VH-VL binders against Putative lipoprotein MlpA (mlpA). Designs and how they scored, part 47

Target 1, 215 residues: Putative lipoprotein MlpA (mlpA), of Myxococcus xanthus (p38371)
Amino acid sequence: CNFEQPETNCFVQESPSWAVKYDVVDSPKDANGDECTTTAPLVELMGVYKYVNPETGAAQLALRPATLASRAIADTTTTSADQTSLGSLDTEPKDHGFCHANDFAPAFVNVAASDTAAANTIRYEFTNVRVYSAAVAPGTQFTGELKYTSNGCTSSYVMRAVWPPAPCDTASTEPAENCGVGSGLNPEFAVVCQPTSATGTTGYCVPAGDIPSFK
Short names: E, the ipSAE of ESMFold2; O, the ipSAE of OpenDDE; V2, 0.75 times the mean of E and O plus 0.25 times the DockQ between their complexes.

## First folded at step 20 (VH-VL; framework fv_romlusevimab)

Design y7 (at its last look DockQ between E and O 0.59; V2 from the best seeds 0.00; counts 0 for: pae E 4.2 > 2)
Fold by OpenDDE, look of step 20:
Structure y7 (fold): chain C 215 residues (1-215), chain A 122 residues (1-122), chain B 108 residues (1-108)
Amino acid sequence: as target 1 above (215 residues)
Amino acid sequence: QVQLVQSGSELKKPGASVKVSCKASGYRFTYYYMNWVRQAPGQGLEWMGWINTNTGKPTYAQGFTGRFVFSLDTSVSTASLQISSLKAEDTAVYYCARDRYYDKGFKYFDYWGQGTTVTVSS
Amino acid sequence: SYVLTQPPSVSVAPGKTARITCGGNNIGSKSVHWYQQKPGQAPVLVIYYDRDRPSGIPERFSGSNSGNTATLTISGVEAGDEADYYCQVWDYSSDHVVFGGGTKLTVL
């Protein structure tokens, strides 16, 4: 053991809102392996929280997708706990400042059918989550994998997240409104405006490259 | 399901060239890096390098520059390793392996080809 | 260059616990991955990120990593576990993937 190195903690910026994008890895498939069309959002906000057991020092990472939170309004069967994915978190950074988080419990909602909408069950399964906690930018970027299932339609993604959440508009020429100076983001971050829809121009600033995403 | 299927065994003479192919299926080929690993008879695993399947940029490990060329045919989800000016010491099993390294920090190989034996003999 | 050191061989009786070590300078600060390779076959990932287990790998396989030593532990060893085992890391400084020399596990 190298006792000369100071202990480094896995810092995570706790916030109800991170900007998270999902890049598709596996296209949507149903239980039969046939193509389906339901996908995760292009970008969404996510609550991110860190818990530490004061007795053991063990750390946990909680992820709460905004999609689940929003759908939860119509969900009378699941709890906030069900809508939050909790996993273990490393106590100290490892490779290139990353803290690994694993063993996430699925997060999900179960919305019953109504007169105006069909039943909807959505499940988030996170794996291989890595929080960048190096001193240059501690706990303000993370990546991982998402298995997204909606009504039996499952797809896989790489998620990439950045804090703070900065709204943006690709149609804007103002730097502050397009992930530039004044947006509130670390100026060293490489970010790009990701619209919330395929045809829209408004969305959030997300990492432009691999995590950690720097210019 | 994810599969990596490599080309068949090769018997070559010194000075010749060989091209080993690795066809990927069951996932987005251009999303993960493809790595090449060599294993000489009775020896351990030796990492040769990787190719970015999206950009086509190869990275070669120390000792595998010059005669070794990584290439892609994305239209058929195939990565290839070409070895020129073959030597007896190139006799080995060559593996392609998918990289779970989609972001910086962690890198491991979750799926492997079945391997291609290349024998260089006079 | 970063170097991983494994014992060349480990022997264990059936039903017992095998421990295969992988030594490296401050390896505890790295993520260690383990592969099983049986004769004539391609390597198979059995542990990744020090302790995570891929789907299909029995719970008998576990991993730990601290200080200068990572360890692959196989409890309740079976005859089918006889194979070569390789540890692996990614050295960011050199941007190289590094394998250990491999350990032959013999089930007595």
Scores: ipSAE 0.244, ipTM 0.754, lowest interface PAE 2.2, mean pLDDT 92
Fold by ESMFold2, look of step 20:
Formats: structure tokens, sequence, C-alpha cells
Structure y7 (fold): chain C 215 residues (1-215), chain A 122 residues (1-122), chain B 108 residues (1-108)
């Protein structure tokens, strides 16, 4: 029954941490359209939650980037709700297992000026999110679009996410540390280790290709 | 700002070849699939296939696996459709249409070229 | 092999509501997209993913999809809405795009 449409409503694996990879589509530009350098992270953890209104049955998807949560430690003017993007979620899968979510409110954090940096607002705007929720892998991968703004720079990305988050090291020869057997991931997922920095080797296992990402 | 500009209309004899070009601007060319759609006179839209602009791999609809060839020149952000051994039934308007590259299962065309009329007559 | 069926034409009086249907086997399990094509012009996307509007499409355009029928609804029809309308899906089993045959909307 692989990739068969589920008979239940759109299931999403709720977790404070999914691993999400961003691949640039529109390079960073400032408000004048000139090049700038601030970008989204290569990979980050993301809280993912589903809410259902008990009176109407309407569903919502909540996305909370770990980067915003980390910066909020120093920000007393931005609440946990501001750091979370809430959008409408379809109740039934389409197109062999995709649950569409849209109408996301932006997520943001205000960063006060310091001795070394001006005040800033870091803003995530998500659109066209699709959660893969089929019987073979219910609600454990999703894709979507991100518009990221920080330091007056705006850039856009495709995002691809997988649950569970699996730490990895591209320099390791142990499969469990390099997105293989023992990593905790579904063995049929096609994943690759994405380091958190351009020069490092450690990061998280992320989808290797378009969602659904299978071997 | 996104724009797809196609080559001019063509009048051809049966048995000749034609190449329709589609030049993209205002976005990263290799981040979106390019689709080809045919519309014969007085008829509806008919999907011919797409080309993955990142890999160059084409996929052809049933009935378009022979004389129809999709190609790319990514250095000038251009997709092309070549039709060989032209027949009268190839007379149509040919559209290029952009499709979101990163999606499997969410295929819709947000921007279209203006269309290129190919007329095949004796 | 997947087929979408549209009525060839629909006529509606100005200010009334037009409903254009798109029939397909279990189309409710697919995302349906709609295009408007005016004479001599390329198609324009007016609805995607059953019911979402691209920027610049007025709210009087709406869509629905369930069972074997998807519907494009145009409320408060204006003369400028005269066009051919096409529905479109992606079919998983063939990995192909499929268009309906088109519906000519006439505003009388």
Amino acid sequence: as target 1 above (215 residues)
Amino acid sequence: QVQLVQSGSELKKPGASVKVSCKASGYRFTYYYMNWVRQAPGQGLEWMGWINTNTGKPTYAQGFTGRFVFSLDTSVSTASLQISSLKAEDTAVYYCARDRYYDKGFKYFDYWGQGTTVTVSS
Amino acid sequence: SYVLTQPPSVSVAPGKTARITCGGNNIGSKSVHWYQQKPGQAPVLVIYYDRDRPSGIPERFSGSNSGNTATLTISGVEAGDEADYYCQVWDYSSDHVVFGGGTKLTVL
C-alpha cells in the first residue's frame, strides 16, 4: 500500500525539532535591489505542530524556526507566538499524499541594538508548504518556500525538511553518524548530511532531493 | 518582472524542421521546469512535456516521443523545442510555460510565453 | 490516459454567477488549477490548488473540488470575463499534466 492515499485526515509528526535545509532561489537583495550578504542558515531545527479547532475541524500548521527561538533569549519585546508562523492546513491529502498549507503569518524576532550592531528584525515568511503524509511515511517530510529577511537583506529559498532530526558528521565513517543505519531515520529516506557551516563537518541529516525523498 | 519571450512565428513546408525558442528573464532559469504546451487551431491546450532545467532531462507526453526534442542553453536562459519532419497536423501555437522546479505533485504554470505560431502548409 | 471533461460552453448574464465544471475520476484527490485564455493571448493562471488565487486575481474568482467534480465559480460576472477556461491536474500514475477540453464563457 506504498504511496496509497490515507483514509484519515492529514497526519503531521509533531515535534519541537525537525531538520530543515534551505536551498537559495533568489540571492540576497536589499530594499533597493542591490546585492547584500545576509542569508538564512544552511540547516536549522524547526518546531512543527498541528492544531485542530475542535468546533469547526479546521486545521493549522505551526512552524517555529530554532534560529528565532535562540535569538529571542535576548529579546523581551517578541513573544513565543511571534516566533511561530501559523498557517491553514488542508484536512485531506491530495496528489498522492500531499497536505497543502498556506496563509502563514510571518514569524519574527526583534534584536535590539548593541555596541557592535544596529537593531534588526529577523523575519521568516513561509508559503506553499506541503507535508507528505502517506501511509508509507506519514507526516515526516515537508517542503515549502521561505522568504528570509535580516539586516535589510531579503532572500528566498526552497525548504525541505525531515523528521526526526539526526545529528551527523560528514567526516565520520560510522553509518549511524553519517545518515545511515543506526541514525534513527527511516532507512528508505534519501538523506544527506548537511553541515551547519560551510567549513564544518557536523550538522543534520536532511532530504537529499525533492519531497518525498526516498532512495 | 518574470518574462518568457518566444521566437517569432514560422511558416514551413511538410518535411522541414522548426526550432521554437523561449528566453527566460527575471528569475533563476535552472530553478524551474520548462513545459511545452500545444494548441492546434480552434482546439484546447495539450501538454507536450517538460525539461528539467537543472539536469537537462526531458520528459515527453505520450504521442510526443519521436519528432519533438526539448533542449536548453542555460548560458542564455533559453529553452528550445525542435520539431522535425513537420506534418500538417503540427500546425499550432506552441507555448512555453514555467513550472515550480522543487515540487513533485504540484504542477501548475504561473508564467507563460506569448506563444509561437507554426504553420505547416504545402 | 487520465481525462478531464469540461462543458464546451457556458452562458451567463452580467452580474450573475458562472460555474464551470471539470469532471474526472476521483478528481477530488488531485489539485486542480484553472487558466483563463482570452482570444489571441496566452493562458493566465486564475486558481491553483483547487481554491487559491494568485496575486492580482479578484476575489470573485473561487474554486472547489470534491468527489468527481471541480468547479470554477465567477461571481458578479463582467463582460471582461468572456474567455476560454481550462482546468488542469497532474496525474501521479502517468507523471503527466492533463488539461480539460476548455469551456467558452459567454456573457450575454
Scores: ipSAE 0.326, ipTM 0.747, lowest interface PAE 4.2, mean pLDDT 89
ESMFold2 (binder alone), look of step 20: mean pLDDT 93; pTM 0.953

Design y8 (from x7 with heavy chain K57N, light chain S93K; at its last look DockQ between E and O 0.53; V2 from the best seeds 0.00; counts 0 for: pae E 3.8 > 2)
Fold by ESMFold2, look of step 20:
Structure y8 (fold): chain C 215 residues (1-215), chain A 123 residues (1-123), chain B 108 residues (1-108)
Amino acid sequence: as target 1 above (215 residues)
Amino acid sequence: QVQLVQSGSELKKPGASVKVSCKASGYRFTYYYMNWVRQAPGQGLEWMGWINTNTGNPTYAQGFTGRFVFSLDTSVSTASLQISSLKAEDTAVYYCARDRYYDKGFKYGMDVWGQGTTVTVSS
Amino acid sequence: SYVLTQPPSVSVAPGKTARITCGGNNIGSKSVHWYQQKPGQAPVLVIYYDRDRPSGIPERFSGSNSGNTATLTISGVEAGDEADYYCQVWDYKSDHVVFGGGTKLTVL
């Protein structure tokens, strides 16, 4: 048989949880172009997986935001596949150590109307995702673009992600609790504690700067 | 509407100077590198360099250091190319073209181009 | 300095497939972008990152990149596809952009 196995050096640390920070690029606007208020989370956990088709050699990157997974508990109209965004992934890294992924299908969840809220669809559209796959930190950081739509309100972001997720507290003086020594992260990573809310102090360690984020 | 609009064509004598402007609209100016690309009559595309619109730091291709100066006026979302001591071989169409920048100078190709500015240098 | 090599011309019959090559040492490790330039007009990005299409570019434009050769493929070629086509890389080590010499596509 003349079957060739898929070849890929674009390693991705597969996990149900990466920590992902969003930085706004385009502020929220509705369909008329008027300002609105709904935004992506400041930080969330994200499932990240790699698949390779053994017949074609094609690689895919799957991204599953925790917000969609959480809302899917109550959602009867969207499947697990709808809640996961799949894109085409490079099979080998480029000379700067990145593997590019694009052509992502949207990920979404339908939220049924309640007594207090109208029906809604929460939608993530990822583009130009780049996984840092160089040997120094293979497949443990990525960056990309997000277009987020909820309640008819659309905004766009740069996303920056790191594995593993490390809980943190900006109010703590203990380095292990504030993205320092003992946090469980690679000590060469440049990370900062991002609270999950604008007024809170607890959250996850996220990249401090551009990917790859190193000290 | 995302667009780059360049200044009008110029006829110059050798030894003069010219300034080609490139005004951006419809997007966040400081989120994209601005490239300058030259095309002499009947020739291919030649990259002259770029300017980081966030920092103002230019990078010049080999052969374009000295007489060629990139500059910005971010208050009006405008990049400019100044060419001094013009020579006949500077006769070309000059393009500005943006390339996306979010992290580490990562490049996605030049997705929006200006219409081009013809600079003709003759006696 | 990094060099990209393109054939100066390619001819193709209407409705057939055109393939335009871009040669470079280990170009498969670089991200290749492709531009279309019609006479008297500015270039237009038709493929970026080896294989991705900007909005508005028909699916009949595709790209590939491996080893020492990147290829722009135009299926179902139309008369309106007659243009010069340029490949381009960004060389990370030098932080410079490099264009190929261009290929004139003629539709006979």
Scores: ipSAE 0.381, ipTM 0.775, lowest interface PAE 3.8, mean pLDDT 89
Fold by OpenDDE, look of step 20:
Structure y8 (fold): chain C 215 residues (1-215), chain A 123 residues (1-123), chain B 108 residues (1-108)
Amino acid sequence: as target 1 above (215 residues)
Amino acid sequence: QVQLVQSGSELKKPGASVKVSCKASGYRFTYYYMNWVRQAPGQGLEWMGWINTNTGNPTYAQGFTGRFVFSLDTSVSTASLQISSLKAEDTAVYYCARDRYYDKGFKYGMDVWGQGTTVTVSS
Amino acid sequence: SYVLTQPPSVSVAPGKTARITCGGNNIGSKSVHWYQQKPGQAPVLVIYYDRDRPSGIPERFSGSNSGNTATLTISGVEAGDEADYYCQVWDYKSDHVVFGGGTKLTVL
């Protein structure tokens, strides 16, 4: 029993769309340890949901990457459940406002080959997820680790996410369109526009630094 | 393979200086904090501080300021501990250990350790 | 400064369950990590964030943390489990890593 701090719930902003960036930790390797080229997206949206067992009080965190959702359209073998990673979640914040989530089940899609596209299996394995749930900004940032595998090419990332998802354009001079005032983001958040492609200018606002990312 | 390899044992006289190196391999060096931990003979683990391998910013534990300097050579993925004006009480095994997680405000423990470097200070 | 308190020693017979405690003020609000150190070796992380096991650590090792006490539990203790065990936390107030004093586990 915690006598020094009031009971605080691990609040998570439930939403079909968080903005998530992935920073590479380990470069892509195949099963033989050789270099391959497939990587996780630079940025993507992610569904984030919290479930609580009313009988036990146990909490779970569900993560659904948009990449899997989009590929699922062509996937006749996997279900929505397969495309969602479900893990355990702390019931109260620890370590200065973080709720830890772990034991995530892999989320994946398995798209068979077609006349226009090769077969594609993608797997997300999340570990060591922590949601920032301090009172100053409850449940609107999280970080964790991702092991991303596409057709046997595996890479590792640190993921960092923020809510709400704010579209942005690095070419825009309008603050609202470049992660500034009017973007809908907490003004105290340190964020930066991450384009969806290496050459593009449009994307989403993502944390500029380590989580929690504040100015 | 992820590993930390430290420099060899050192025998020094009081007043001398020593530099212990810790070379990282198998992972992105600049993503993890590097901790330094001291263990005197027959004693427990003592946290000396850490260095942010990305920014180079060191944090020293109380009692380890002044004579203790953390440094980096990122070009060779190496962290170093320098101890100046050595004293007999500095006799210990010194470990480098990476923090398991790199985001601020949350630590997953030290998941990779160097093999340790014995520093003996004797007249 | 934040302080972690461990018993200096714990003895257990082979096959039995060893419990090593780590006391700290409101330690339940902190993430506790545990290290095993055998003589002449570097410490090895055996439990992180109260109850999670790194890859390669047997399921015999488990952890719990609530209130003012964290506990490392080793079931089915083997001779090879004889070692010093350290609990560790990060104290965000001081921005310091803190180790317990260590517990020597003796397998009888």
Scores: ipSAE 0.594, ipTM 0.856, lowest interface PAE 1.1, mean pLDDT 93
ESMFold2 (binder alone), look of step 20: mean pLDDT 92; pTM 0.952

## First folded at step 21 (VH-VL; framework fv_romlusevimab)

Design z1 (from y4 with heavy chain K57N, light chain S93K; at its last fold request DockQ between E and O 0.58; V2 from the best seeds 0.00; counts 0 for: pae E 4.1 > 2)
Fold by ESMFold2, look of step 21:
Structure z1 (fold): chain C 215 residues (1-215), chain A 123 residues (1-123), chain B 108 residues (1-108)
Amino acid sequence: as target 1 above (215 residues)
Amino acid sequence: QVQLVQSGSELKKPGASVKVSCKASGYRFTYYYMNWVRQAPGQGLEWMGWINTNTGNPTYAQGFTGRFVFSLDTSVSTASLQISSLKAEDTAVYYCARDRYYDKGFKYGMDVWGQGTTVTVSS
Amino acid sequence: SYVLTQPPSVSVAPGKTARITCGGNNIGSKEVHWYQQKPGQAPVLVIYYDRDRPSGIPERFSGSNSGNTATLTISGVEAGDEADYYCQVWDYKSDHVVFGGGTKLTVL
């Protein structure tokens, strides 16, 4: 008799750090519809947590961008709750193995005025988040959309995320430093090293394609 | 100003052909699948298929694999439907409707529709 | 081959709640989208992914999906809500889109 059963819930690997890549869908525009240049990061770390109400079974997904956390260190007007986007999460996966999350509250940080810059609010709005929950790689990849606003400039992105956040260097010949063997990633994942800047070589391993990203 | 503007209504005889165009504006054309949906008089919506605007690869619903051809001109952000050997039962309103394809496991629903093109096949 | 079944019509008094059902084998495992179509007009997406509202759709529109039934709910119904309503799924196995037969909502 075999009493082990397949996982059927919407499991999410909880971690203070996932690696998240953003790819532009709508280029930056100001309130007049004119082009502007402020963008989301190419890649960042993100805190990802699942909360379940033990009395009702209702589930929530929390997303906390590291960029907001780093800016909030010197900011007395933004709380940890403000830096975290909380949304409703499915309790069961769909046939394709995904769990949908939406109704996210915005995440933001206030940046006080300085001698050289006006006050600003950096704002993340997540929608249509889907966590891959199939048993082959439960809760270690997700995709979704980001609307990013800063300096009066709004842009939108598809986001693709993977756990764990493996550091990498595109200039390295060592597999462990270039998203290969020894990196700590699931070897079935298709990933690529994404530098944190357009001109640098160091960054994080991110999904190479649409979620779920497998070789 | 996200918009899909379709070509004008057509009156055709049986055996003729017709080409319905759908011009997109206000968004990145190659980021969204283009669906074609038919509605015969007094009837419901019927999905005909879609075209991947990034690759140009069409997918046709069952029953639409013969006389119906989807095509693109990405230089002018235009999708087209050609129907050959027209029959009386092809009389319908034909809609184009966009749906995002950047995530192979998901569709967002058809969030923007063209105004429709009436094709009448008579006598 | 996947089939969605809707009632042909639903009648509701102004200010009351309309509920439009969409039946399908294990539809709760599919993502359901809903469209409103007024006479002579193109359809408009009013609900996607079972229960989410596109920008610009009033909070009076909501959706649910479980088991073999998805439901579009319109609270505080107005005369302007009189239309045909279609449910739709994408069947990822066949890579095909399926529409329900449509439901005519009449506001008495």
Scores: ipSAE 0.411, ipTM 0.779, lowest interface PAE 3.6, mean pLDDT 89
Fold by OpenDDE, fold request of step 23:
Structure z1 (fold): chain C 215 residues (1-215), chain A 123 residues (1-123), chain B 108 residues (1-108)
Amino acid sequence: as target 1 above (215 residues)
Amino acid sequence: QVQLVQSGSELKKPGASVKVSCKASGYRFTYYYMNWVRQAPGQGLEWMGWINTNTGNPTYAQGFTGRFVFSLDTSVSTASLQISSLKAEDTAVYYCARDRYYDKGFKYGMDVWGQGTTVTVSS
Amino acid sequence: SYVLTQPPSVSVAPGKTARITCGGNNIGSKEVHWYQQKPGQAPVLVIYYDRDRPSGIPERFSGSNSGNTATLTISGVEAGDEADYYCQVWDYKSDHVVFGGGTKLTVL
């Protein structure tokens, strides 16, 4: 195994939109250990931001899933801070080019029931997040683990993300719309179009393999 | 519920062979590398190597080539270590331990260990 | 080959803080994991990724890693903490997992 030389600082591409996919590790279970059906989205956008304390130099990583952001408007009990997972970030990458992030606070929404919709409580718990910060593609991929809970149904995932977010359509014959030339993605990235639904064709380009995902 | 259960203790003569099994349960077997770690009496932990549970590809540490063979039976989520031509210095406790391997280049530490298998080689 | 160096033994009084070091060339650029092993038992992961605790590990266990030294810190040491402690890294150059020699922690 050989790794690219890392930068001296943990660079993270700050953006309101990263494309994120979730690969299931543990299937959904309820509090009794019985199987349930609610899962994390197939793909979603995520806000990613880095904060540095100018006095101490300590860095933090903020993750805001679109699922939480979109439901926030109907949530009168949680704040933007509650809907954002904030964790500690390394200041310098390791020799393999990754920066480790940990101690993420849970992010969640709590939407009360209405005449047309049942109550909805969703919680994101991130752990073992690593941002690829090597010089070849600094701060444009990251991975981690997600514990996802929706109305008491909990499942576990490996999270993999890429920037920029590139919309795609598996029904299109245009390379730019299938994560190819013209999509805006690094041409060296190995990516695949992930539809937002099981029956749909439109979605976002996500890493095709392990992080870092290169051709 | 996540656990690794190893086979029982073994008493062997020099020159004999032994096979230690490690059965995994409670998790997706192919998502984790399986490490083998040896510990001679009164000594420290010694990494023997690991096997990719998805591909079956083993990596052996220096000093553990030839007589040591890692294998898998994925149908029953079991990893095995076979030692041939046993020597007295092979007397040790042998551990299997999983290591997460979700992304290339990441090693997450060995978070689940078997209970260990004592192999004694004596004339 | 990459080498990790630990002191063979550390002694601490109950309620005090124990610090176990793990030395390695530029170990700060690697991820260090720590294991606790009590007599007759299998090792238990107590710290991973330099500073993270697995579920069930008390907060009094903490880790740090910078430069050439990683440190496992155990605050408020209890009698039950008496054990051997091993640091461990993965050396990507050799593709080998490397353990330290282990440190015997004695609670006086």
Scores: ipSAE 0.626, ipTM 0.860, lowest interface PAE 0.9, mean pLDDT 93
ESMFold2 (binder alone), look of step 21: mean pLDDT 93; pTM 0.956
OpenDDE, look of step 21: ipSAE 0.392; ipTM 0.791
ESMFold2, fold request of step 23: ipSAE 0.302, 0.351, 0.343; ipTM 0.731, 0.765, 0.758
ESMFold2 (binder alone), fold request of step 23: mean pLDDT 95, 95, 93; pTM 0.968, 0.965, 0.959
OpenDDE, fold request of step 23: ipSAE 0.583, 0.593; ipTM 0.847, 0.849

